# Designs tried in a protein design chat: VHH binders against Flagellar brake protein YcgR (ycgR). Part 8

Target 1, 263 residues: Flagellar brake protein YcgR (ycgR), of Thauera aminoaromatica (c4kar8)
Amino acid sequence: MAELSTPSPASPAPLDGGRGDELEKFTLRGARQILQLLQDLITHRGLITAHTGGGHSFMTAVLKVDEERGRVVLDPSPDPQANRRALAAPRLTCVTQLDGIRIQFPLVGLGEGQDKGRPALFAPLPAEMLRLQRREFYRLQVPLAHELSCLLKAEDLARKPVEVSARVIDIGAGGVAVVVPTGAAEFVIGGTLPACRLALPDGEPIELDLEVRNLNRQTQRNGTEQLRVGLRFAALPRAADTRIQRYIFKTERALNAKARGGL
Below, E stands for the ipSAE of ESMFold2; O stands for the ipSAE of OpenDDE; V2 stands for 0.75 times the mean of E and O plus 0.25 times the DockQ between their complexes.

## First folded at step 1 (VHH)

Design cc3 (framework vhh_8fcz_2; at its last look DockQ between E and O 0.01; V2 from the best seeds 0.00; counts 0 for: pae E 17.4 > 2, placed apart)
Fold by OpenDDE, second read of step 2:
Structure cc3 (fold): chain B 263 residues (1-263), chain A 121 residues (1-121)
Amino acid sequence: as target 1 above (263 residues)
Amino acid sequence: QVQLVESGGGLVQPGGSLRLSCAASGFTFEDYAMNWVRQPPGKGLEWVSGISWSGGSTTYADSVEGRFTIIRDNDKKMVYLQMTSLKTEDTAVYYCAKSVYTYEGTPYDYEGQGTQVTVSS
């Protein structure tokens, strides 16, 4: 009975030095750019996987950028053991995604402390941040004029079924981001919304299952609060995938033509 | 007085999903990490998942990793546990628990009645 050793999730191979030239164009080294990207992660409440080595990782977030002290403030794990591992690690490899772009950056010199009386981890600002735009992660910002919508089948706090018409703000091959009024429904990260309907301009709505991947509360300029919901396509029929890809391609072409001064 | 009220439990078949909710009151919710713990029939209390005060950091027991997701809403003073791919071994009374100390070994304050989760064919 051969114990099928479940392959330990391969630690992301250290970016081998040989492909260095190709990665340089995606590497941010400017202090202002790094600060801006970190601030964007804060604004979007980007979840970060911090790898401590030895196959260990924990989820964290950037809570604050302290420019005066030249440090980043991270959310500590609720697991003390994870924090101990992180503090003992000579280097953290942080991996996240923002707007469909994979972001990777190292942190060295991690310490523990308090920020405003709350537990926090501290590290010097990263010297570099890698932004990898893969086609697989590309998200098209949906033009407002297209008025894409998704009918979400969700639940309220009492687990009563509710249907919410949500505006689609971005779309990619892997999912959509939508905005809903605050309190319209209760969403749980990792939860599945079955039999939702995505409305594209080119035909009948697509029925699909959606998985909640992230939640962000946003305050509009007018003071109205909205909930941004990141949704993954949990089950997408091939025909639906083709339609989505076609829409993305067509829209990108139109946007590019407009940007080039084409009517 | 710390109050934690769990809900969302029920009977589900193996492979099914449930969403647990916990309403918290009587303390500054945003200052504390929150946890889910469970007590299987005839067994002791088992830690399931934890989430930091900000919600930016989460952790899971090996037995539930990849299947369960913990989130919190500090504005609503709620913590949730989305459970997927449920197994018979997940059968337990589930409790919401407040962390007592942020960096020290995890004594959990749980004051609620819990919610019963039963996974059965």
Scores: ipSAE 0.245, ipTM 0.674, lowest interface PAE 2.0, mean pLDDT 85
Fold by ESMFold2, look of step 3:
Structure cc3 (fold): chain B 263 residues (1-263), chain A 121 residues (1-121)
Amino acid sequence: as target 1 above (263 residues)
Amino acid sequence: QVQLVESGGGLVQPGGSLRLSCAASGFTFEDYAMNWVRQPPGKGLEWVSGISWSGGSTTYADSVEGRFTIIRDNDKKMVYLQMTSLKTEDTAVYYCAKSVYTYEGTPYDYEGQGTQVTVSS
């Protein structure tokens, strides 16, 4: 069998906390279910976006579950500032996506220590985990080899027009997430970016209006800081929607075939 | 027009097995995660199992884990629930449901007639 590659997980934003009651059917509270789901994340070496508040996050992973002490062990950031923010936060909101399932869980009482002589972060087991099985929450993690980009028509600090070519890290039915260097432009949640250009591999770029829905400063595992911008399609032509859906479908099949030994 | 048609229910002794089927039509089946929900006699709806749109991930209620298996076939537009080691508390009408996220509604939507499963000695 040939060696297969998988794309890196995107940095998804947390769901609105005001939706808690309507999400109850997808909320796991059983100790056994929580332990199994955490073990699945460990086994698949899933990367997790840990949100510390104030629009900040860092990438981490669950290294192990310490059942005897009732704790999870997390990979610390190489950026000491991200670790300090995590330790100071009253709540760490962890978000990830595994094979079309969105997973979100809170960690409280985060502490610092060592595990087998290596620095680590510790927290009590979460009391609940959200496991959403809805297609509309799915975001395709864009393979780096596809080099998807979106030309953003934004403004700088002085309100002057700038164009930013941003790498697309995920794409779904309702929008994209992109990464830009911090300071490349000013973005405001709720702001509209008219006449942006989304470049898909097949065909000419799609002109579309985008609305800024989320801003997140993220520290990568290599210590670099970037701005993740969540963008909603504000007015999506029907033909553009069809092209986006076809791209997602074709790419998902190709990625799933590679992950499962090919078809 | 959206249709979900459940079948495969029946009368079974404790410890027995059944396989439920759900045929979907009238919507883009592969765009939705699918669920089984059940309504025991005189009680409200209870979520049983769910499967991601790709079929790669599954989840189960505590009461059925290890005994039930959810499977989907996107080419045939079908979802199944393989039930084993059935207990009297599994007696219910079983419904197939597509996942829907709404701010003001249930996280799933069902439109089928359901299929009755009765477990009794």
Scores: ipSAE 0.000, ipTM 0.153, lowest interface PAE 17.4, mean pLDDT 78
Fold by ESMFold2-Fast, scan of step 1:
Structure cc3 (fold): chain B 263 residues (1-263), chain A 121 residues (1-121)
Amino acid sequence: as target 1 above (263 residues)
Amino acid sequence: QVQLVESGGGLVQPGGSLRLSCAASGFTFEDYAMNWVRQPPGKGLEWVSGISWSGGSTTYADSVEGRFTIIRDNDKKMVYLQMTSLKTEDTAVYYCAKSVYTYEGTPYDYEGQGTQVTVSS
């Protein structure tokens, strides 16, 4: 429908504008419900992607809820530039997952300071939280033993074509998340990577176009930086879709059998 | 347009049995996993069971494992939930839901009205 512009809740990017009426049934506005949900995020150490606008985001977590002052305490980014962007932003859009359920909420009026002598970010409690109650958030965590890879057709900083073999860390019907070494290629959110090759077990690589949806830079324990890239299947032929779904279901079946029998 | 029509609910005593049915249309049924989800009175949606596109793999919530069986018939575009040893806590509106296994996660692609199951003595 021309006037029905529902944002895709499938995107790792925040839900956009459009008809909010369909999302109202999933929106929590009760103070007790909001407090309980935030506490659940703390208990499960849920990682939150905080979007600051302009294509920027950082990883954070809720450290505690200060009910007396009516605010949440967030873990600041180790990147000072990310914290400066967050503090300058009129609004943070926070996206996370709890037990397969997508959770999204706004934070307005972000400040900085210290909590128990450690740097912290503070924001008033959100007046609303989106909680998609359907257990639809499905991403197969790709077993390391599968060595699943995607050959990306990208550009370096000089705009020269470069091929990057990226490790696939999760996969769904709509796309994949991959990890590449920092500096291996230049990625632009919304950019298209044509003719990439997804290597699944049992068959020829699948050739497909990928759209860059999100970027997250992380430092590993060994000091090595890696870039996580979220990629959407821009156009997926039926045969490719069938093969991807088959891989997902076969792997889930194997993991379920293994869980019942033990590791 | 995806359509899912649930049926087979009713009033049953604890320990009883019911078989729920879901008729699907508007999509290539054999290419998607199907689920049963339920909504108890005053609560949110709770996943109950899932079946893969081929029927070769099934999964169940811990609360229903050993008591419920999910089955599909791809030729008839039907999914079923056979429920045995019903308990009062199984009282809910039951919905069938099409899976979309997405990288980002989405709500179930579902438009059914549901079917009421009441377990009461």
Scores: ipSAE 0.000, ipTM 0.123, lowest interface PAE 15.1, mean pLDDT 76
ESMFold2 (binder alone), look of step 3: mean pLDDT 82; pTM 0.827
OpenDDE, look of step 3: ipSAE 0.239; ipTM 0.659

Design cc5 (from cc1 with D99Y Y100T L102E G103I Y104P P105G E106Y Y109S; framework vhh_8fcz_2)
Fold by ESMFold2-Fast, scan of step 1:
Structure cc5 (fold): chain B 263 residues (1-263), chain A 120 residues (1-120)
Amino acid sequence: as target 1 above (263 residues)
Amino acid sequence: QVQLVESGGGLVQPGGSLRLSCAASGFTFEDYAMNWVRQPPGKGLEWVSGISWSGGSTTYADSVEGRFTIIRDNDKKMVYLQMTSLKTEDTAVYYCAKYTSEIPGYFDSEGQGTQVTVSS
C-alpha cells in the first residue's frame, strides 16, 4: 500500500446507488425502505423530473406502487416525443424533493401500457434510492472577518505544481467553496488536490485531500474576474471532521445571537 | 436552453481511431469544466475524461489513460475526444457533460450522444 504512488483515480461519474463511500449512508437498498419512500412521494404528490439523456427530461409522478408485480406506475408526459425518448432510453434518472430532501433514483426497463384505462408508464422497482437531507448540503456562509483560507495544491496553466491561498466563502460537513483569482491555477472536475491545508480559527491548519466538484467563473462588481471552486472533503479524518463541525456550530450561534440583537 | 450536441462516432476495427466532437450552446461555455462519459449497451454511465475551463488541466479514467486525449476550443465552444488504440470494450454511446456536486450521481447537463462501435 505504501508503495503505491499512483494518484487516486478521479471519477465525477454518476454514482450507481450505493457506489461512492461518501454517499453510501444516504443510499437506501432495502425493499421496505424503497417502498416506503415511493409511497411517501405518492402521498405528498411529489413531482419528479425524469432525465432520459441527451439533455432531455420530462415531469412525471408516481401514480402507484404495484407491490405484487414489483413495479412503479408513472404518469406519462403529455408530449408523445418525451414518452418515446423515455421508452428508448436504457435508464431514466429521476430527481425529486420531499420537504426539502433531495431524492434521486434510476429506473431501468421502462414499458408502456394502461392503468385503469389510461396511458401509463411502468418500470421495475429501483434497486437503490438516494435520500439526501437538505441539512447535509447546508453551507455556512463564512464571515469575511474570519479570513478563512485554504492552501490548495494545484497546477498552473503550464501544468506545473503551484500553491494557491484561496478564500473560503462557504463551508459544510461535506466540503468548502473557495475563490481564487482567474489564472492562479487550473482545476479539473473529479481531480484530487492532495495535502491541502484548511486554516480554521484556533489551532493548526487541517491537512486534507480535496476533490474538485464544480467550477464557475464570476465577474465581481469592480470588474475583477475570479474562479469559484467547489471542493469535497476526501477521506476526512475524524479529528478534522470534529473541528470543522465545531467551527460551523460556534459561528452559527454567534451569527444568530447577532441577528437577535447583538449578543 | 443548455444544449450539447455530440458527433463523430461510427464503426471502427480494434486498434482504430476516432475523434468525437461536442458543440455547446446556451451557457457560458468558457466558464465550465467539461467531461466525456459513456454508456455501454445494457450498462450504466461510466466517466471517461475531464478538462478544466481553460483547457490547462485534464484527467482520465484508468481504462482510457494513454489512449484518449480530451481537448477544448473555447472560441468555437467545442470539446473533443481523440480516441486511439480502440478496444471492443470501448463500444458505447458517448456523451458530453457538465457535472456539479449539487446533483450527486447526475450530470448537470448532457447531450444526445454519439454511438461508437468497435468490432471486427
Scores: ipSAE 0.013, ipTM 0.267, lowest interface PAE 8.3, mean pLDDT 77

Design cc6 (from cc1 with K98R D99Q S101Y L102S G103L Y104D P105T E106G; framework vhh_8fcz_2)
Fold by ESMFold2-Fast, scan of step 1:
Structure cc6 (fold): chain B 263 residues (1-263), chain A 120 residues (1-120)
Amino acid sequence: as target 1 above (263 residues)
Amino acid sequence: QVQLVESGGGLVQPGGSLRLSCAASGFTFEDYAMNWVRQPPGKGLEWVSGISWSGGSTTYADSVEGRFTIIRDNDKKMVYLQMTSLKTEDTAVYYCARQYYSLDTGFDYEGQGTQVTVSS
């Protein structure tokens, strides 16, 4: 996955970190903060997926921070080929979670060595770490039983206005992901869908302006094609924000309770 | 399983042109938006360009708009970056990357990269 650079403010639909200005508030650049976060990953034995490019990745963990040499020590893969790919890669993109918060950081200049007589990988300390707080990143997977929908105002294949009822598959503080049948509407990354209506289980639908952030056409196991659309809430009203947060909170609590009860 | 293989990089003079290619395999290529990102020597990743799954929408970083063109051929499972009027600042390793759908940013796979050096 992506290492972040600050995209141009004028650039539509940046792909390496979304809106650079907004992601800057979640980016740790202070040496002390970076060291503390890496130490937290060690303490919690956080598993890291290290992407080496070309669709390849391996599972690792931070074993130690060598502050004097300015480097991290990583657990090598039991697969020698994965280690060779990692060493050959110009960079690793490391992705993990800590307390439900997504953490992502680059490692450049990976080397091989030993730590206390055991094989280890090492790299210079990252200059930055992205720490996406739960509110901005976390997406609640919407229970199928809730039948959440969003009525989208879009254009059809002939560029004429059309309304499409889309199933909401996940929801967060910043937006929703929806599913539409292939061919129901055309979507353009960076395009705005005005006056869409998000239906939550309680109350009237919420009217929102949505921005198209990403598109992915997928074939389901039953052979039907569907388009997955990631949508950002534009200028979210306070009342709408409150209702969305309340829904997420209540649903998470209910799911946690079911997990405990085995229901 | 998923693989992205870049090619077409090399040494070129300022003002020159190069065409980068990315061959995709292991997934339904026509279902995903594709991107080019680059890493200049000693600097972080910079997003360069993106193209929607149908090819109907393209986006470019300000630094390359008007000089670079992203193209895809879904039948051949290829994405291309046509680079013109190259500058020394364009020197970087260029990566092909597949768009990630369930987050508002980023990509879920990237290739091995191809080196572009712009120098006299």
Scores: ipSAE 0.000, ipTM 0.165, lowest interface PAE 14.6, mean pLDDT 76

Design cc7 (from cc1 with D99E Y100G S101L L102P G103Y Y104T P105S E106Y F107H Y109V; framework vhh_8fcz_2)
Fold by ESMFold2-Fast, scan of step 1:
Structure cc7 (fold): chain B 263 residues (1-263), chain A 120 residues (1-120)
Amino acid sequence: as target 1 above (263 residues)
Amino acid sequence: QVQLVESGGGLVQPGGSLRLSCAASGFTFEDYAMNWVRQPPGKGLEWVSGISWSGGSTTYADSVEGRFTIIRDNDKKMVYLQMTSLKTEDTAVYYCAKEGLPYTSYHDVEGQGTQVTVSS
């Protein structure tokens, strides 16, 4: 859950280590996951703020991951004093963002040398990485191939209960947008749809309460009208929150890999 | 309704200057790093510059270092790119992007962009 008094998930300032247990659900410890996230930072050329302690930091980037030697290669600062502070520090706290996702990881045992004839900083691969999302701002466009649906429990025009299978077109940590055939059900902004069922590719449908936030009638190029309904997650269980966030991350990664022409 | 709107582009002579602006709305602007990226004609997206959430840290692509300056005004929810000593190679559509590194046409550029043309 979102915690107060923690620095913004998108902020370069390090998160409090005393809240590590509360952030455990966002912590990656698998070697494969860590390597993949570091590779994503390389592919995106993610700007990293490296905190060296005492209020000092510098901008860097991951240049490469040396899997055989078990180390990461970082771009040194153009400021020699910043590099000296980094090398003297017992640890670096690295903070970056990818598409609104806060990523934070420690590096211990920093050294300097060269990579491909250029100055570089080296450190062992981190044992853990924090990936903390800015929940309220994310909207993943759902691939049509996933055929994500949400079974809505609403009322028809005669005020009788009706179940409508709606196609999910985007999804964020705070809600979904769905497409409903015009006239299939009546929606009221601010109304609650109880016990709806969100179908994700990786398991049983998630039962959740949805609040109607907005309605938009779209005329398609062929003249067909569709109703877009924006729905907020109400009283989202932790297990459901975790599954939704995992789906968003996995799908976003797959789409990013496709866009970059991964062979 | 997250929105980024770029402006300030135009036609300039080599060696000229332009200031690009990006107006942000629909999100907590001061919580996010901001980037400028460009797409030259017939090429993919190229990252240009980045600025931290507070404005305390900036970084630049090697091709623009010393010629461009990125600044932000959190009160006005604006990010700017001051461009000097423009070259024909700087001709591109320029986009601002919320965090990340929009080296692809995917996920990272949300605005319509602003066209910069450098020609004699």
Scores: ipSAE 0.000, ipTM 0.108, lowest interface PAE 18.7, mean pLDDT 75

Design cc8 (from cc1 with K98A D99G Y100R S101Y L102E G103F Y104T P105S E106P F107L; framework vhh_8fcz_2)
Fold by ESMFold2-Fast, scan of step 1:
Order: structure tokens, then sequence, then C-alpha cells
Structure cc8 (fold): chain B 263 residues (1-263), chain A 120 residues (1-120)
């Protein structure tokens, strides 16, 4: 019934095409800009959620850009079914982040083959890429070493209360994205999860209400399925907002320092 | 086709030692950071240790630092977790996991796990 004209800051979901005019200023169409951005994704080993339009997405990465053939080479899923869905799709919608900046682009004409003796997926270079340079869409990819978790209060398939400890994969001013095993709980877009507990590395867990904004079944590279859930902070006390923002800035500085350290 | 096969788990008494092994196949092992993560009974996933793609950098959760050592052998496509001074709170299923980002989420590949039980 309602249109989601503005995506949740926690959402890996594709942006609404009805906002095309407002997104024009963030759209890259120059061949050199597109090649540079794809190369930046390779250099930073940017992980991409590829939406196949057929009920699932899978995690991939750009392995290389073949400028001579005008194509990108992508890492296939270890799940053959995910690869079959991708090849059958009229397009992939690829969503990723680079230094907290949301990047989205279409791939059309996906094929399969081999690159240097390894299975690979191939697609023509995208004609355009979206690069959202707005503060409200900034997302910090959470370092695995931080063990950031959120205890979700949800319902199982029988509508009975269940608590699920979910790993936080990204965080921003407006919400978090978490991953849970498929079938651990039932989530409904627009539904509220009350009194969830977000564990940050410093201090006690933050109690907050979360609104489900998007759901994405993702095939992991080991072939198992997980559910990626985008959650919006429904109402955030000033103290909690301050603590989340401090965590984001502190972690960003540490990651930037580590990247410049030549690891 | 991608596989991570963990082994070496079992029942051990407090203060004991175990060595976990992870055999990798179906991907370019030397391009990936390797991690050990664990899931205690009734709890969520906890990151335990990580090693860079080259083996030049290692990091550990505070709860295991000084007791656990992570090692990799790129020629054999193996990762190991040497566990000493084991405690009852180390009881968990241990998973080997590969990620392109050193010490960051997300994880690209995870194995089926190996059970470690620390009890008398």
Amino acid sequence: as target 1 above (263 residues)
Amino acid sequence: QVQLVESGGGLVQPGGSLRLSCAASGFTFEDYAMNWVRQPPGKGLEWVSGISWSGGSTTYADSVEGRFTIIRDNDKKMVYLQMTSLKTEDTAVYYCAAGRYEFTSPLDYEGQGTQVTVSS
C-alpha cells in the first residue's frame, strides 16, 4: 500500500526507480568513472549483494574488469541454484558499499564460463552506477573482531515469541543490518520488534525498538542460506544515539588508520 | 565445490589442549583472511581469532588471547587453531570461516563446524 520512496539507511535493497530524477546527481555515466569505481571495489575487496529478482540474492565480488571485452568478471556462488537463478534473471541489481558510501548498479546479459581455469560469471560493463554521497545513507561495515550482536525479540513460524542473537553486519545513524539463519524467526516488513538489545563493545547493551524495513535471503559462499534483515531505529534516545555515533566514528578512524598502515 | 572441513574437536578436561584443523578447497585460499568463530550452546556466534591472507598478522578475542594460537599453511591450504588452558566456557561448535576483508565482516565461506566440549 505505501510506497517506500526513501530506502532505510540499513537497507541492502535496491533503490526505488520512482526517485530517478532525485538520484541523477548521484549517477555516474562516464566510462572512466565507472571503470575507476569498479577498480576501487576490486582494490578494497568490496563484497556485493547481487539481487536476482527470483526470491534470493547471493554474495559476490568483482574479480577483474576486462576492458578489452568490455565486461566484468564476478565470483560465482558455490550454490549452483543461486548461479542458475542469476543466469535466468533479466538483470542483476548489485548493491555494495565503499568507505560507508552506498553503491548500486545493474548487470544485464550475465553469462558463465571460466577465468584462468576457475568458474566465473561475466557481464557487460554497466552503463551507469549510483554512488550515494549523503550522510543519511552512510553505513559502517562492522569489523568481525568487534563481535557486534543484536538480541532480537521476534516470533517463530507458529507466532510464538523467540529470542534470536543476530550478528550486526552494518550500522548507521538510522539503523542496522543483521544476519540470521533462514528459519530462525519470522519477520514481516513494517513489523516492530520491541525491546531488542544492541551490544556495542563499550558498556551495557542498548535497549531499543526496531522496525523491519527489508528482508533478503542470501546464499553464502559455502552454499548455506542466511536471512539479511534491515532494521530501522523506531525511536532512539539521545544517549543511545550519541553512543552509536561515537562507535561509528571511532571504528571508522581505526579502520582508516589500519588501511594506511600497509597491512 | 567450495569446502571448509573442520576437524580436531572432542571432549577434553579443563586445563587441557586441543588442535583444530580446517582444510580448504574450491577457492583461492591465499587470497582470503581466515577466521575461527564459535557458537556456545544457547548463544550467538563469537569471533575467536583471525589470520591475514599472508599469515603476517594475527588477532584474537580478549577471552582467548594468550591461550589460543592461529596458524596457516598456504601450500597445504590449511588453517589451525591451537587451544591451550581450555575452560568450560570454551565449550562451543567451532567454525572455520574465510573472508576477503582482513578482520572485517562479512564472512564469504563457513564450514559445518567441529564440536569442542570442555568438561570432566
Scores: ipSAE 0.000, ipTM 0.316, lowest interface PAE 13.7, mean pLDDT 78

Design cc9 (framework vhh_8fcz_2)
Fold by ESMFold2-Fast, scan of step 1:
Structure cc9 (fold): chain B 263 residues (1-263), chain A 121 residues (1-121)
Amino acid sequence: as target 1 above (263 residues)
Amino acid sequence: QVQLVESGGGLVQPGGSLRLSCAASGFTFEDYAMNWVRQPPGKGLEWVSGISWSGGSTTYADSVEGRFTIIRDNDKKMVYLQMTSLKTEDTAVYYCAKTHYFGSELPYDIEGQGTQVTVSS
């Protein structure tokens, strides 16, 4: 059987809605399940990447679920342009992660107003939410303290070779997501970045080829813009796969132990 | 329905060895990390060891590091615990438990009856 092409798990890019048949078993449509999942995102302070189309997104969060009015309250961007793009969009595609599991849902009919005197965005509750419990979609959010980096071999806007040290924000079995300053390099979806170097805490950097799977210009909660690049491992040697899996497992266990000890 | 069936326990003397087995059904075995947890008499559950979905990564509690080895066979849907240099402190009922990838949650969902390991002369 031939492989199916899907967006890289190394990016918070939205999954194709046309794959509904294949993703149906992971789709939640029960009102109670949807309400509980949204409440879980509030409880865990889950950051959401809201895609407005045209390669644009912004960081938001669910502030409140108003069950009586059948709506969700979202944190607006400090960038007014990001909010204008969101309000003009026919739909938002919201992508987030909870305990390494990818969650995606649409919001339609976005409006703006105030909640208790503070600016807020409002939308009707989604009729469906995608919750992907698949190995290939598992993503570890990299702790900032680990200072994980990937040295990318790319080209600048003048097509000159440039090396960019990018911060790794998440990592999975299939790839990584990194952040780079806007304008630091030019990336082309489907392009290969050869001989990049992934620095893990234990041992020498891993040399690997990365394929650009998605690009998103993301407005952060502080109003600054960054480029998120989703990168697929083009050819991953067994030794590299083992080291990456060990890092993910060890880090998740340490984070879970810390959370349980904090109770 | 998720089903996990543990076996291989028994009575051994200190310094002895045992191999525990866990047979899994009712879920996509290769998509989950697997763990061994134990419950000593009169105490709570204690995590012992874990293995990633592919078997490429393993981790162990400090109390068993160097003495126990966890392995899995995805084709047979089995996870094993090879136990050597057993101590009286290893006396417990042993259970296997699945976790979502590497994001393990405690308490573990104990599906089976477990397998009793008794280390005494």
Scores: ipSAE 0.000, ipTM 0.188, lowest interface PAE 14.0, mean pLDDT 79

